VHH binders against Galectin-12 (LGALS12). Designs and how they scored, part 20

Target 1, 336 residues: Galectin-12 (LGALS12), of Homo sapiens (Human) (q96dt0)
Amino acid sequence: MSQPSGGRAPGTRIYSWSCPTVMSPGEKLDPIPDSFILQPPVFHPVVPYVTTIFGGLHAGKMVMLQGVVPLDAHRFQVDFQCGCSLCPRPDIAFHFNPRFHTTKPHVICNTLHGGRWQREARWPHLALRRGSSFLILFLFGNEEVKVSVNGQHFLHFRYRLPLSHVDTLGIFGDILVEAVGFLNINPFVEGSREYPAGHPFLLMSPRLEVPCSHALPQGLSPGQVIIVRGLVLQEPKHFTVSLRDQAAHAPVTLRASFADRTLAWISRWGQKKLISAPFLFYPQRFFEVLLLFQEGGLKLALNGQGLGATSMNQQALEQLRELRISGSVQLYCVHS
Below, E stands for the ipSAE of ESMFold2; O stands for the ipSAE of OpenDDE; V2 stands for 0.75 times the mean of E and O plus 0.25 times the DockQ between their complexes.

## First folded at step 4 (VHH)

Design t09 (framework vhh_8cml_1)
Fold by ESMFold2-Fast, scan of step 4:
Structure t09 (fold): chain B 336 residues (1-336), chain A 126 residues (1-126)
Amino acid sequence: as target 1 above (336 residues)
Amino acid sequence: EVQLVESGGGLVQPGGSLRLSCAASGFTFSEYAMGWFRQAPGQEREFVALIYWSGGSTDYSDSAKGRFTISRDNAKNTVYLQMNSLKPEDTGVYFCAADSVTEYYGSGTYTWYDYWGQGTQVTVSS
């Protein structure tokens, strides 16, 4: 039962952080007050996107999704999962699946338990339209989740798995995501009193300059995460994320080459080590780079996918002072 | 009853070509991503290729890139794998799989697929 299996590590795990503004953290989250926000919002994630729900789901928690349905969309899904294991596939307590490509567009909701889909719950209409922006709110109650679209109640789904087992959010398919928010209060109920009709009722995304220098005053410690979110430009050439120490040495640099479709680690002395992984940067698509610092080095995840690792001396992590991002990207968020 | 039935496998010489087919029934084929996986004797099942339901987007393993092409015909409920420049290392049982989630997380592990075929043998030998 507790014996270790042989080294095929399951799991992709993304940790979300708030996007910093240059001068005033949280100011660009208007019109939603900071007191409504349970954990840092995510701006412009690349789909497929998987992230941890801090503290898991419980009655009263709300998840907000802002985005656009592409003109050519077939379907997308939002999954509230019991973990993010690759082997076996995780249980999904609530699967929310709009379908646009059918003769009668509709929404399917379901539960995946023990690798088996249960009975579909089907709604014969769509509150969502191809080519249109949307705001979806998932309100988790004691016995059911309620889904609102653009401020209007859309559907409800009674739980078939314990809500307390859900700790992961997955977003997949034909959807452009602008923001994901995790809230402790319903912004529509409060907003109906404090925010008059027509007032912006959205999470606002800050913009950062490129090249970007982000300070690391205390260096980095094992367990710490760096997150970089942005958009790949139309005709990209390269993209780099470089960690620099106080002496201006760059002991580690991640480099993406768009011509070769390769990722590489570059050492302080310019030695290049290719990463044997899919190239998940695409022109004009949003991306998320996650660097997880661990004992003996750091791990790379890109768009929710664990792609590679590199060794690094623990003492060298403490000596890092700057994160520098440059290349063919527009940046929305850098967090450490 | 859900079924995936692979065909087109066989014996071929190094440098040769084969076209695999997978006929699907019992589910709404056009709503599923379709993948090809292979397994050599004594080895783990390995991702080969994936085609999404939307827009014909595809992904390939490094060993398959430039040599293999995945395609689908939604009117016929069939997915195909065109294999060119075959090598002895391509020998194995080839499985098709259907994934309602359409994600592959890194290597495209088969744990995310809802339905599997029984496989078709491909042998590349002189």
Scores: ipSAE 0.000, ipTM 0.161, lowest interface PAE 17.2, mean pLDDT 74

Design t10 (framework vhh_8cml_1)
Fold by ESMFold2-Fast, scan of step 4:
Structure t10 (fold): chain B 336 residues (1-336), chain A 128 residues (1-128)
Amino acid sequence: as target 1 above (336 residues)
Amino acid sequence: EVQLVESGGGLVQPGGSLRLSCAASGFTFSTYAMGWFRQAPGQEREFVALISYSGDSTDYSDSAKGRFTISRDNAKNTVYLQMNSLKPEDTGVYFCAAGEPTYYYDTSGKTYSWYDYWGQGTQVTVSS
């Protein structure tokens, strides 16, 4: 179940992290330097949420998930994936799946390899509770991931696939996400003052040509997700994602203007409807556009943040035949 | 109100074929993963087949692989199970099930407690 994403107030985009060191009375912990954070944190993303992990996973990397478990939650999952493909499903190196709807609430962890789920690992209790806020920390070590909940060690899972193949995070199901944070160093390790060396992003995946045309041979159905991931060029001018029918009409186009720092929906007739939201495209930074198709329209998320919705006839969704992406970007992933 | 109505069950000889259908209403069918389960007399419900919301991913029990095919028609709000080379061991009540809205299915789709909505079932009997 997704929360409506319209009308969210702009929050301060300050990332704060606690330290395990005991402090003297009256002392305040310094916030983590921005230079430790090579990937911007994401606030209030809509679920389902799928995003690129800049530089992929490696030993010492941490992923933080802050949120609330809904009162009526049945289950949710957090997947650390080898790519963003929806067909076939990507390999999932670490599947973390709390279940609340069973007679004995528990957590399932597993790996999906070559379309086949492996042996389930089960933890017979939940550190997470319906209706409660949580902070989940995924600490990726050399042989295993360690998961803590609300500052307490919860479980560990030994890798069955190379950690270096993981470049994607997916969050699905009954969860309200407040923040997702990415760190290339563990700020809780005593004495660690090292900054990540080299380029903040390294993916060995092939790049797509721009403009990119992606076929939609059966059109689009409610519940379908389009994922567009890439890198903004150094001197960007504009960026568009357009949905087109057989007659090359574009009933929906998302346009980003870098000069104006504005996002807009463009209708078939060329009319602009400005999106009242932060401009989350930055020169030489990774982006992710997620379009979630629902009965009566579509929802937009950019870098995990819900930016609004636009109305669209269900019949029109079935008549779409092309997703076209153009402008000042390099593309790494386009899926429908 | 969510409803799942199975049809197409019946009596067949060993080696025969049946096509089961499940008509769905009361929810956005195209956003749900769909599964088929069966229950023989005196046994627990067991997983048979699973299809993702888009139809792009399918999975089968070991006993169903190579013999059964799950498919769906999102325009008709219907999921199907084509059963070939039927054996006496395939006898049971076949249930249609709908899982939570997700963009793909996962390993939990093989566990009957993951599904939110269930049909009443249709009887399949394989005997000479």
Scores: ipSAE 0.000, ipTM 0.184, lowest interface PAE 15.9, mean pLDDT 73

Design t11 (framework vhh_6fv0_2)
Fold by ESMFold2-Fast, scan of step 4:
Formats: structure tokens, C-alpha cells, sequence
Structure t11 (fold): chain B 336 residues (1-336), chain A 126 residues (1-126)
């Protein structure tokens, strides 16, 4: 199904899409330019992994998946979803499901609507191999998504649900994920900023200092999101995310206590309010903290799961100047 | 019964041009994406090009990009491949095939590019 033209300029031409050169094992990879990155990349997530696609999907977006197929892999899936509900399952606009357990390896593509799977599309001759690293690119066009594997066009899938309903990425099954990227390229617009063809690219995993201080020069506004991603250390004790004002007071702090397996909001004066939610931090495992700011407060999500909200007025948000992260973690990403 | 009939192959010198045609019958041609696939002597089937069911999107193997152009005429149920600047490595039996994207296949062995036509031979030599 084609999407409405709407926002395209008159005279814009549609170009055939081409992939970069095939990656070879051990080949040297260049880092992706920051200007192409739409939201902070995810590094070394633990599968199953679910995350928000900020602004949702639209024509011109590309999702990049770097990883390894395990030696004992049976199957894995990458789902472009309408929400992240646990039960029942959300609608899935594009289900990409490589299978290695059959006599002829293949990929199943499908759509889940209203809890019902539609007709399967099968794509033969899987380019993915057990034990090998891969780079998968999902390029979202007007009528269809195009998938490339290791720089070669692999398959395409025509949309059965509107792309604009997709706001969530889910990764499940037998896959080791090194990096997930969200990139802005438009293969259908002449003269636009495009993915540099002919060169393999790698999302580099930065390592930030802990304690980490991240400036908030204009404070925070409703609709803004803070993203913190990293790895819990082997023998963790505590982990904190603090919002600090100009006087270095911390009006709100999120504290995780590993001894108690508890999560709490801590006020400026040290009053503790326990969060009634599962403790989703584990030793040596990836974590993602999302803080979404709204009128009257902020919402918390851990590893794609919404855990609740706390109150905070807009004037207090505007007075914040620092996000400070400390404790038993390695940090890969801090974004505001 | 689905039928695909390729034509337009022949002997051409390096740098020459050929236009292949595929006449489709037995199904609603305008509902399916179509492929061009080739097989060189003692080699397996190789994907060359894809065209969407509307004709609005086209895709090409890297080695033929800029030299080959796929097109279709839904009113005539015909698929075309314009091949320019032909190279010796383009010599192969060329087949058109219907996309099976909306078909369900049982578990087990999956056949690539079924159904496909009988093919048309392209030879590139002196």
C-alpha cells in the first residue's frame, strides 16, 4: 500500500535504492556520521528487547541492526509494532522472522492485526549464517520496506498497516545484538542527505565517565525525553539518576538499590517514595531508562516497560541544569 | 494455470543491447511484483531485477545497475528488460518470475522464483 504523497515537493523523483558493498568478516568499518543519527543508538541490548521509535516510522527512515547469529540459533524476529503491550500482543505492521531450523533456511514476513496473523510471505535462500556477524538495514519507503543484508538487497514487503501507526521496535529470539541505529535517509528525494554508499558502517559504542554530568542549559520542557543506556556492573550496589537545579539541589532522584531490589523516587530533602514495580536491573546486563516529561510530572520506563509517574511542576522543570548519573554502571548513552 | 513466456534473447557483441519481453497469462498480472532472474552455464539462479505491481518501484543487482532497465505494461500483461552495454558476464538464460509474496507455503522445502517461465538465451561474444 502506498502512503499519501502530501509532504513531497513538486518535481521530486523516485530513485531506485542501492545498498553499500557487502561486509566481509573482519573488514574494517567506518563510524556513522552523527548528522545521520535520528535518536541515540542502542548498544549490546539483552534480547528480548523492546524500545520506542521516537516520532514513529515514516518514509525515509532507516533502522540498522548489527549483530551475530548464534551457532545454535533456531530463529529470531524483528518486529515493527504499534505499541509495546505485553498481553495481548500489539499489532505488528512488519514482522521479519529468519528461520534456521528448517531444511531450507528462509525468512517469514507477516503482519499481526487484531491478534491475528495474516498470510505469510516467504523469502528463500537466507543470506544470514549461524556464527557470522551481520548488518541488516531496514529502509522504509512509501509503498514498502526494503531489507538489505551485508550490503546486498535481500527482500521487500508491501505495507498492510499504515507505517504511521508504528512507534515500537521489538527484537526477540536467537540473536546477539551489538547495535541498533535509527537513521534519516530518503532514497526517493534527489539531492537530499543520503546514506554514504560503497562503504560499510559501524555504530561505535562510546563509554562515558561515571559519575556522569550532562548539561541541561535550557532546563526541561513537557514533551522532552531523557534517555540513559548502559550496562550494570558485576557486583552492583546502587544506581542513581538525579535532576539538579542551578543551586545543585536535587529535586528529584531515581535510585535503584540492588541489595533490596527496590526502585524509589528521592526528594530534595531525602524523603524516599518506593516505586511499586518490577526491579528490571540485573548484574552484567543492558539497561535503558526513559524519563518522559509532561505537564504535571514525569513518566518512567525501564527496558521498554512503563513503570509509573511522579509529580513535578513545569516551573521546576525549567530550573533544572544538570542530569547526573552515578553508581554501579557503565554508560553508553545519555541524551536529553 | 500460470504461464510466463520469455523472448528477445540472442547473440550480441560486448557493448551491445537487447530487449527482453515476458508475456504473462493465467493470473491477474497487475496484482504481482515481477522478477528477472538469470542462470549462467554451470551456475545457480541469480536475481537480476524486480518491479513492483504498479511499476512505481524498481530494483537491480549492483552489477547491472545503470545498464539494465525493467518496465511493465499492465494493460498488455507484459514485463520488459532493456539491457544496454552488455558484458560477457551477462551471458545467461534469462527468466521472468512472479513474486509469491502473498502466497502461503507449507513447512519444509521452499522453491525460489516459482512459478517461472522457460527462459530466453542471451549470449555475449565475438
Amino acid sequence: as target 1 above (336 residues)
Amino acid sequence: QVQLQESGGGLVQPGGSLRLSCAASGFTFSDYDMYWVRQAPEKGLEWVSTISYTGGSTYYKDSVKGRFTVSRDNAKNTLYLQMNSLKPEDAAQYYCARDSIDEYFGSGTYKWFDPRGQGTQVTVSS
Scores: ipSAE 0.000, ipTM 0.101, lowest interface PAE 20.7, mean pLDDT 74

Design t12 (framework vhh_podentamig1)
Fold by ESMFold2-Fast, scan of step 4:
Structure t12 (fold): chain B 336 residues (1-336), chain A 126 residues (1-126)
Amino acid sequence: as target 1 above (336 residues)
Amino acid sequence: EVQLVESGGGLVQPGRSLTLSCAASGFTFSTYAYGWYRQAPGKQRELVAAIYDSGTLYADSVKGRFTISRDNAKNSIYLQMNSLRPEDTALYYCAKGEPTYYYDTSGKTYSWFDPWGQGTQVTVSS
């Protein structure tokens, strides 16, 4: 006899991962000074979306989020995180969580520390509306973050964790994201009219040809980072990022195989070394590949998660002349 | 493309044990999360166990009785079912999941697992 399962409240079942006591941490990028890296905007990411904040957060930095709240939205969240681990969950210095599914729409702000949510800060007024476009500005000050919606101040939240530990942005839930922008300097003086209410922050969505060739006229130096952002196509097969020298030899290639869901480093001679990490490329979703050059090698991060490293001689790095990207992707930016 | 094949189901008496297996055929699988779903006739599908790396998750109905494990060298995951009850009778599906950040304030959701395979029938009857 079938029995009705009706009458159970939403969220009655709570699932949590049981994490091993001894963890093998994923490799992470070392902090990069903002002066060395101009972080490109992100266009039309598919939610859930996680990315690295270059140089981390500091006083004066601003994050811009342009998008639309779906007509049927229940909730979404924007998290400013201390890393991108899957298990345990990262500390979240600032959790911004609009809720629309209640009789009185509101925003919850909070901090996640050591796997535990702290006291909720509840904001009784919500400037965001279902079915409407928005521009949200997160301005990070010395003591607190200030949030503006459509050019109007909305709320503020005093930090409970050091801002300098935040290096990751996560966007989740019922939201359509058009653009994410990163500014290393606050262009707005307190009380400024320089960004008027209701005006959209429009970012041009460039499309690069694939295969894409990007020149490295002086090779690569320690501390230099390569940024590749794009969209995986609907029926992907392979994706490669190849570093080439003047003789068109490829001393290092990153290869993603969608059939096998594997990432590998490929040497000049075709020797393949599998990367032991989750395959964070998904059909029709945005991706971000970061390659950080440090003395003795190359570190890889994908969608804000450090995935591994490969060794490379500094003299060999200086002889590189081309970054080539090919395969089942649409490219929006390539920077070095 | 990762292909998953379930096996190990059968007819078993209450209080006994059964082990289910799920094997990937010729593809690399160590980068995915995996879970076991079950569905009894006329009931809603439920997630009973999941594994990502060495971290595990269990439904309250099976906690303490079922154990999920993986063997990356054999490209396989297993569900060890102890102290079986008639209520455990269902079609069991191996599911592939994306290791993702998506979670609510209460924890990670199970909606990110997609059933992958034909399923294997478990019948617990005296």
Scores: ipSAE 0.000, ipTM 0.243, lowest interface PAE 13.2, mean pLDDT 73

## First folded at step 5 (VHH; framework vhh_7mjh_2)

Design e01 (from b04 with T100V T107V; at its last look DockQ between E and O 0.01; V2 from the best seeds 0.00; counts 0 for: pae E 17.6 > 2, unsure alone 64.6 < 65, grease 26.7 > 24.2, SAP .669 > .668, placed apart)
Fold by ESMFold2, look of step 5:
Structure e01 (fold): chain B 336 residues (1-336), chain A 125 residues (1-125)
Amino acid sequence: as target 1 above (336 residues)
Amino acid sequence: EVQLVESGGGLVQPGGSLRLSCAASGFTFSTYAMSWVRQAPGKGLEWIGRIYDSGSTSYNPSLKSLVTISRDNSKNTLYLQMNSLRAEDTATYYCAKGEVTYEYGSVKYTWFDPWGQGTTVTVSS
């Protein structure tokens, strides 16, 4: 038997082993969405999992991975790829590869270009633990991706391939995935943490039934955020996000009305102040509402786009006791 | 640049034994798991087993009685001891950096890290 030859060199991976696929034959990918439309989360995907990142990656995007590391896990990888071909392999702009079955657990990060692995970047402190749940956030900046695990900064990786070429997410190996989220970075500098949108999805939680009441036992203070993530129902009429005091008055309500496609602040007395912005809610589409509490009022972001503000003094914020969400939505996350 | 060089192949009679070596360079050998795979003529790749940096091993169940994987971290060398060889063990044998797994009844895809050109073993009466 002659040695295998024909373009293979020492250290080159063989593309003939096997190629994963996650799409049914004949399935057509949806059109790439408007930058204002969030790609919906995926729940309990089967690994290996490969999917299109709608609109591709750019600075200001985040990918959230919620799951569990199996007790006997050896390794897994998350690949941010340029294309989804099975054989030959696509370029991989960012390969994130935790390894558990060693005396020194670590993460390897790398880039695959033209079938060739580049310089390994090794991170010797593995923040992930076998048998534990995790929340990983990939935050894509202008020159590097930052990765957090369970709300703590873990590592960073400078791009070696253009981020704009990345349009595909692949997840492989020893990992149980509960949810994959596709989010945008918080547009507000004040009150932001380095990883402002890393809260888990809670699909089908009894606590998230609509109308949803979420207690605010200490009220709200400057720098706090409220995050609401959900899905607009098929035949929506309206939905509201209301902040209520102990007397059940609602000093401020955010109302989306689908009949006239308006977004407004509603005062305690019912006065309506329209928010001058594109109406970013659509039937059967995912949304994120972020309310940032600052001295002197509230700031609103929808799907990562900073919109509108309204005034509210600090004492009024401290008297709020309930976040109430009602209307034509299904909820995945409520955080305060 | 990662380099893996397999050696020790050759012609052996059925029932014989052979030890293959894999010389590694260009990475910190002692911190990585290492794997052996093989490819018989006209067949696909078959996983043989792996050895972790701790020295712990895991084997293809169908080959477990025939093979032993060991490593010498001071020499950056991986070994495959094969005993009681049969004609069906004729193949090109490759070492690979990292984990390589294919499990019967449960397909578990593990990306191959860099690997060598292989060494040929022929078992012939």
Scores: ipSAE 0.000, ipTM 0.199, lowest interface PAE 17.6, mean pLDDT 78
Fold by OpenDDE, look of step 5:
Structure e01 (fold): chain B 336 residues (1-336), chain A 125 residues (1-125)
Amino acid sequence: as target 1 above (336 residues)
Amino acid sequence: EVQLVESGGGLVQPGGSLRLSCAASGFTFSTYAMSWVRQAPGKGLEWIGRIYDSGSTSYNPSLKSLVTISRDNSKNTLYLQMNSLRAEDTATYYCAKGEVTYEYGSVKYTWFDPWGQGTTVTVSS
């Protein structure tokens, strides 16, 4: 009575991707498409301040300006310029000029072309106040720039010069600049909370210390967006964004592995789903992670580019209680 | 069970060409985007490109001029044509199944699992 040899089911070889060696300083970074590169924010620049806008301006670009209006401020200006030449003066596609020395603070917008100013556009009821901090967002569309001030839409300005010619930001006059950010608009059609409110950068905030934890007392609802902005450290090991439930289980984790240059979703049980995209998390690179909660799961965007979605049931989303960010990053913004 | 089996790897001289194949089974091949990725010795994973279920392709910009991805749905096979191979192209090449595709503008991305076992390409004089 010959016992049937139980055929061992071929074990699912979980290909453990061997931890590739940390790139030595000087290894050529894989070319990242320009569309995935975000210019890092600048903190406390000295005014006058002039900088090149990486990749120039295009529709969907956002410039965020954080600062304070001095108590004795007369005026300041934010110029989106076509070059940085001092002589001849570069064209200014969009001149944004708050004026405070008048009885009624207002903004003048204009275009400088060929050394000549065009017709001024005047916007009354400027919400900026002397002595107060502000957040200004410049959202560049296809035909016009929209400007929000302190979370409220303020003006729109139709382009008089091609947006594609703009490659320089200039800040002049009576302004204390805390931060300048170069971002992309939220690519998600629904649930964007970036505009007009905006989310300021925080430098050296205790609230952004890594590991960083944010409570989600009500869970997550459809349309809610999580924003994580930061800088990859010089010697990164890993970076994770985890959503945890009340039992401290992480039903979903976004993991960047620097050693093997992979981005993946990790399930509660450790199942790894790789995300097919250029790896963006290089040392000293600025990044933005957006997570949009929808019925049926999470959508991911990196640096303004949508990368897809992972499935998660609604009940699990509602049971979430914590956003946890850990790893080799410096955080500039966390919003949940 | 989803199975991906890469083949066609081997030794090739610099400047040579090679065509890799990936035989897929255990799923409706024609309905999924498929990707190629590679890992050079001691280096990280590099995404090569993708072919979508529609037949459209997307490539790593660094490799776009050197690679062509195609598929034969009747054979459940994914292909990677590589031309003008260099020493730096020495790697293990993997095919991967696309599970979820997302398009934003002109760029499409996919979460994918599982991976094949890989096929090794060595470019050496």
Scores: ipSAE 0.000, ipTM 0.208, lowest interface PAE 16.6, mean pLDDT 85
ESMFold2 (binder alone), look of step 5: mean pLDDT 77; pTM 0.773

Design e02 (from b04 with T100I Y104F T107R; at its last look DockQ between E and O 0.08; V2 from the best seeds 0.00; counts 0 for: pae O 15.1 > 2, unsure alone 62.8 < 65, placed apart)
Fold by OpenDDE, look of step 5:
Structure e02 (fold): chain B 336 residues (1-336), chain A 125 residues (1-125)
Amino acid sequence: as target 1 above (336 residues)
Amino acid sequence: EVQLVESGGGLVQPGGSLRLSCAASGFTFSTYAMSWVRQAPGKGLEWIGRIYDSGSTSYNPSLKSLVTISRDNSKNTLYLQMNSLRAEDTATYYCAKGEITYEFGSRKYTWFDPWGQGTTVTVSS
């Protein structure tokens, strides 16, 4: 009676993201804080689709789902799971289940715990339509997840299981997925346009060809946020986000230098001000740059983390006419 | 291109001493804080200490009595003197450029970049 060799559960390859971060002096070195790491978006995954959420879920995490509801769709589901086991079925902290086969499309939300479904929560008036594209945002708070559909708030679901236990996303059923994104909430109090509307990822869009230029015909006003999301290329040389005035001067440029692994503000005259931030612009890394315009200048956030500000007078901001993105990146989103 | 090359690793007996070197190039060495870190087999990274551009040093309290960090800016070289070596000091030792500390809530993180390839120290009888 040959004892079945206990198949070693595939060790969760903690993708040691290579930038060693040290905890407080004298402690064990930890990898770059998860808060600075964004999982790259996935484009056109085959459904059923199951993936690990890097770093798991925490308050402030946002999952973006772009797709199309098939014309003959009955239902699909998005499951935020506690693991990826097939047997036993993992707990599902948040089950999001649009149903289209009923007279009135609606969403059922639930939690699976210990193999048992809990009480169903139902939301009527689903704005999703068969044959139509959609953008769904899952914003995870401290106590509940908020869901928006096509830029409108749709539902709240209070957690029934600890959010920290969630580490897996599953997508099943009648859905065509165009993109899945893993983002953080905009850390800026003012000018957040990410939720509930969201800004979709675009793959291979002519509008996002680098160098990319966006016109700012009215300049920039306080409270406006520029969003740049992209992937660093395999052999990066430089990356810049420049704001230019009508005379094509660049009073402010954010520059990532790959050679020396520095991030800096560059003035019109070429003066460099280093930004004290981990260098996140490694090959094949996904990034988000947020620029909040304020009366005093620009606030910067990288991957959802605020990293301070550069001074710029209001007049100079109002005279801006162009956002220009250049360098060794593939862009997935530019919003201004 | 920034390069860090560690050397001086090898086999040493318990109670022995060893001096590691890190040759730096591609940047103004004298203007940067430098650090030593190590990784024992099957264990996480451990911070050993740092030396600032000013020459001021800071050490892991657990290792303070065993290690001394110094630098020679004229040679662009960082040193780690280790004394009274034990089996538990067996590790790959890395030098790292710079130090950036971030505070995230109650946690502090120190970031280093780049790292050298490391030099292996084996303490065995």
Scores: ipSAE 0.000, ipTM 0.216, lowest interface PAE 15.1, mean pLDDT 85
Fold by ESMFold2, look of step 5:
Structure e02 (fold): chain B 336 residues (1-336), chain A 125 residues (1-125)
Amino acid sequence: as target 1 above (336 residues)
Amino acid sequence: EVQLVESGGGLVQPGGSLRLSCAASGFTFSTYAMSWVRQAPGKGLEWIGRIYDSGSTSYNPSLKSLVTISRDNSKNTLYLQMNSLRAEDTATYYCAKGEITYEFGSRKYTWFDPWGQGTTVTVSS
């Protein structure tokens, strides 16, 4: 009832499917690139759970799965599918199937093509335990998906079907799902302690703890971009992104207030200028804030969509020394 | 002050049709491209399409057969015709003035500034 069913990522399926001989001469197509789509996370979905992967899968995409294995679990599966048909069954590019109901718990990975299971790939040690919580990260590369469990690399699986045809995630079996997250770009530094853990909830990085401070040693100049990615907490009150100078004044602050769902620019002297745009922050949902610095001011994009601008002279930009993020959010990316 | 006001939303049965409008003021409407965007509950923004000052249109390929965007420059009004509506089309629909494309790495970003206040369409039986 509450599951998103039957929905497919807009634009990606039609765009990737199209053939030049089908289009009329002179037809103009301006699709929205899939990199503009930030799929919100889902909390506490009921299993079986099937949903569209917005923009489909491609190299660089990641899926996070947080949950608990029930004490009496026999098996569960996570399927990355080409469509959501029930009859015939969709092709499954990557079938991830932990099995607990044997004397030697293990994981089976496989592909379903044309209704036929292909050769099983087996991993004889299971990083998951009955009765325990887990965090699983699926990182889709060019030729293979890598899977980590609880911050450690677990397995990899070479693709047998084109990754670009995958547009659906299915979760079935003996699993209690707390969260499903969708990331369109890897925000983590490879080889760090936070990788392959991936998910901000398990990261032990003090640089991302809120309130988060990020130095700007040379200030900012036109053409530079600040990107902040995070998760809004369950009962949020407010969230700010502030740019501060050497004297700790904040000539520009972006403030989101959840009680009245307002978004505003706050000046150094407390002038409040409301942003007339959709409020794109929601409890327990991922977000991306982008600030683009241009001569004469800066522009804001939320979740890939431009929402507003404010004026700021070049000398003030060059005097900025600190980016500060505070309020009812957790962070998984700060980029400058 | 630039102002965009959407209207025409409401409750509709599956298979039905609706025509949304967007009244524009505070700028020279006829010289700007205009866009329709929607947001389903708990989902991100989805671009529907764009109409240029010339009247030429560009659509999200997944929605192209279901929607038609038009404009009446004499009334400063942008329209969205939607047909064969489904429960999946339940969303708040926004109009927006113009767009700016920018690249960072492999990502491309668009800006719609300013936006309308939105009108809600609910498709249910």
Scores: ipSAE 0.000, ipTM 0.319, lowest interface PAE 10.4, mean pLDDT 74
ESMFold2 (binder alone), look of step 5: mean pLDDT 76; pTM 0.758

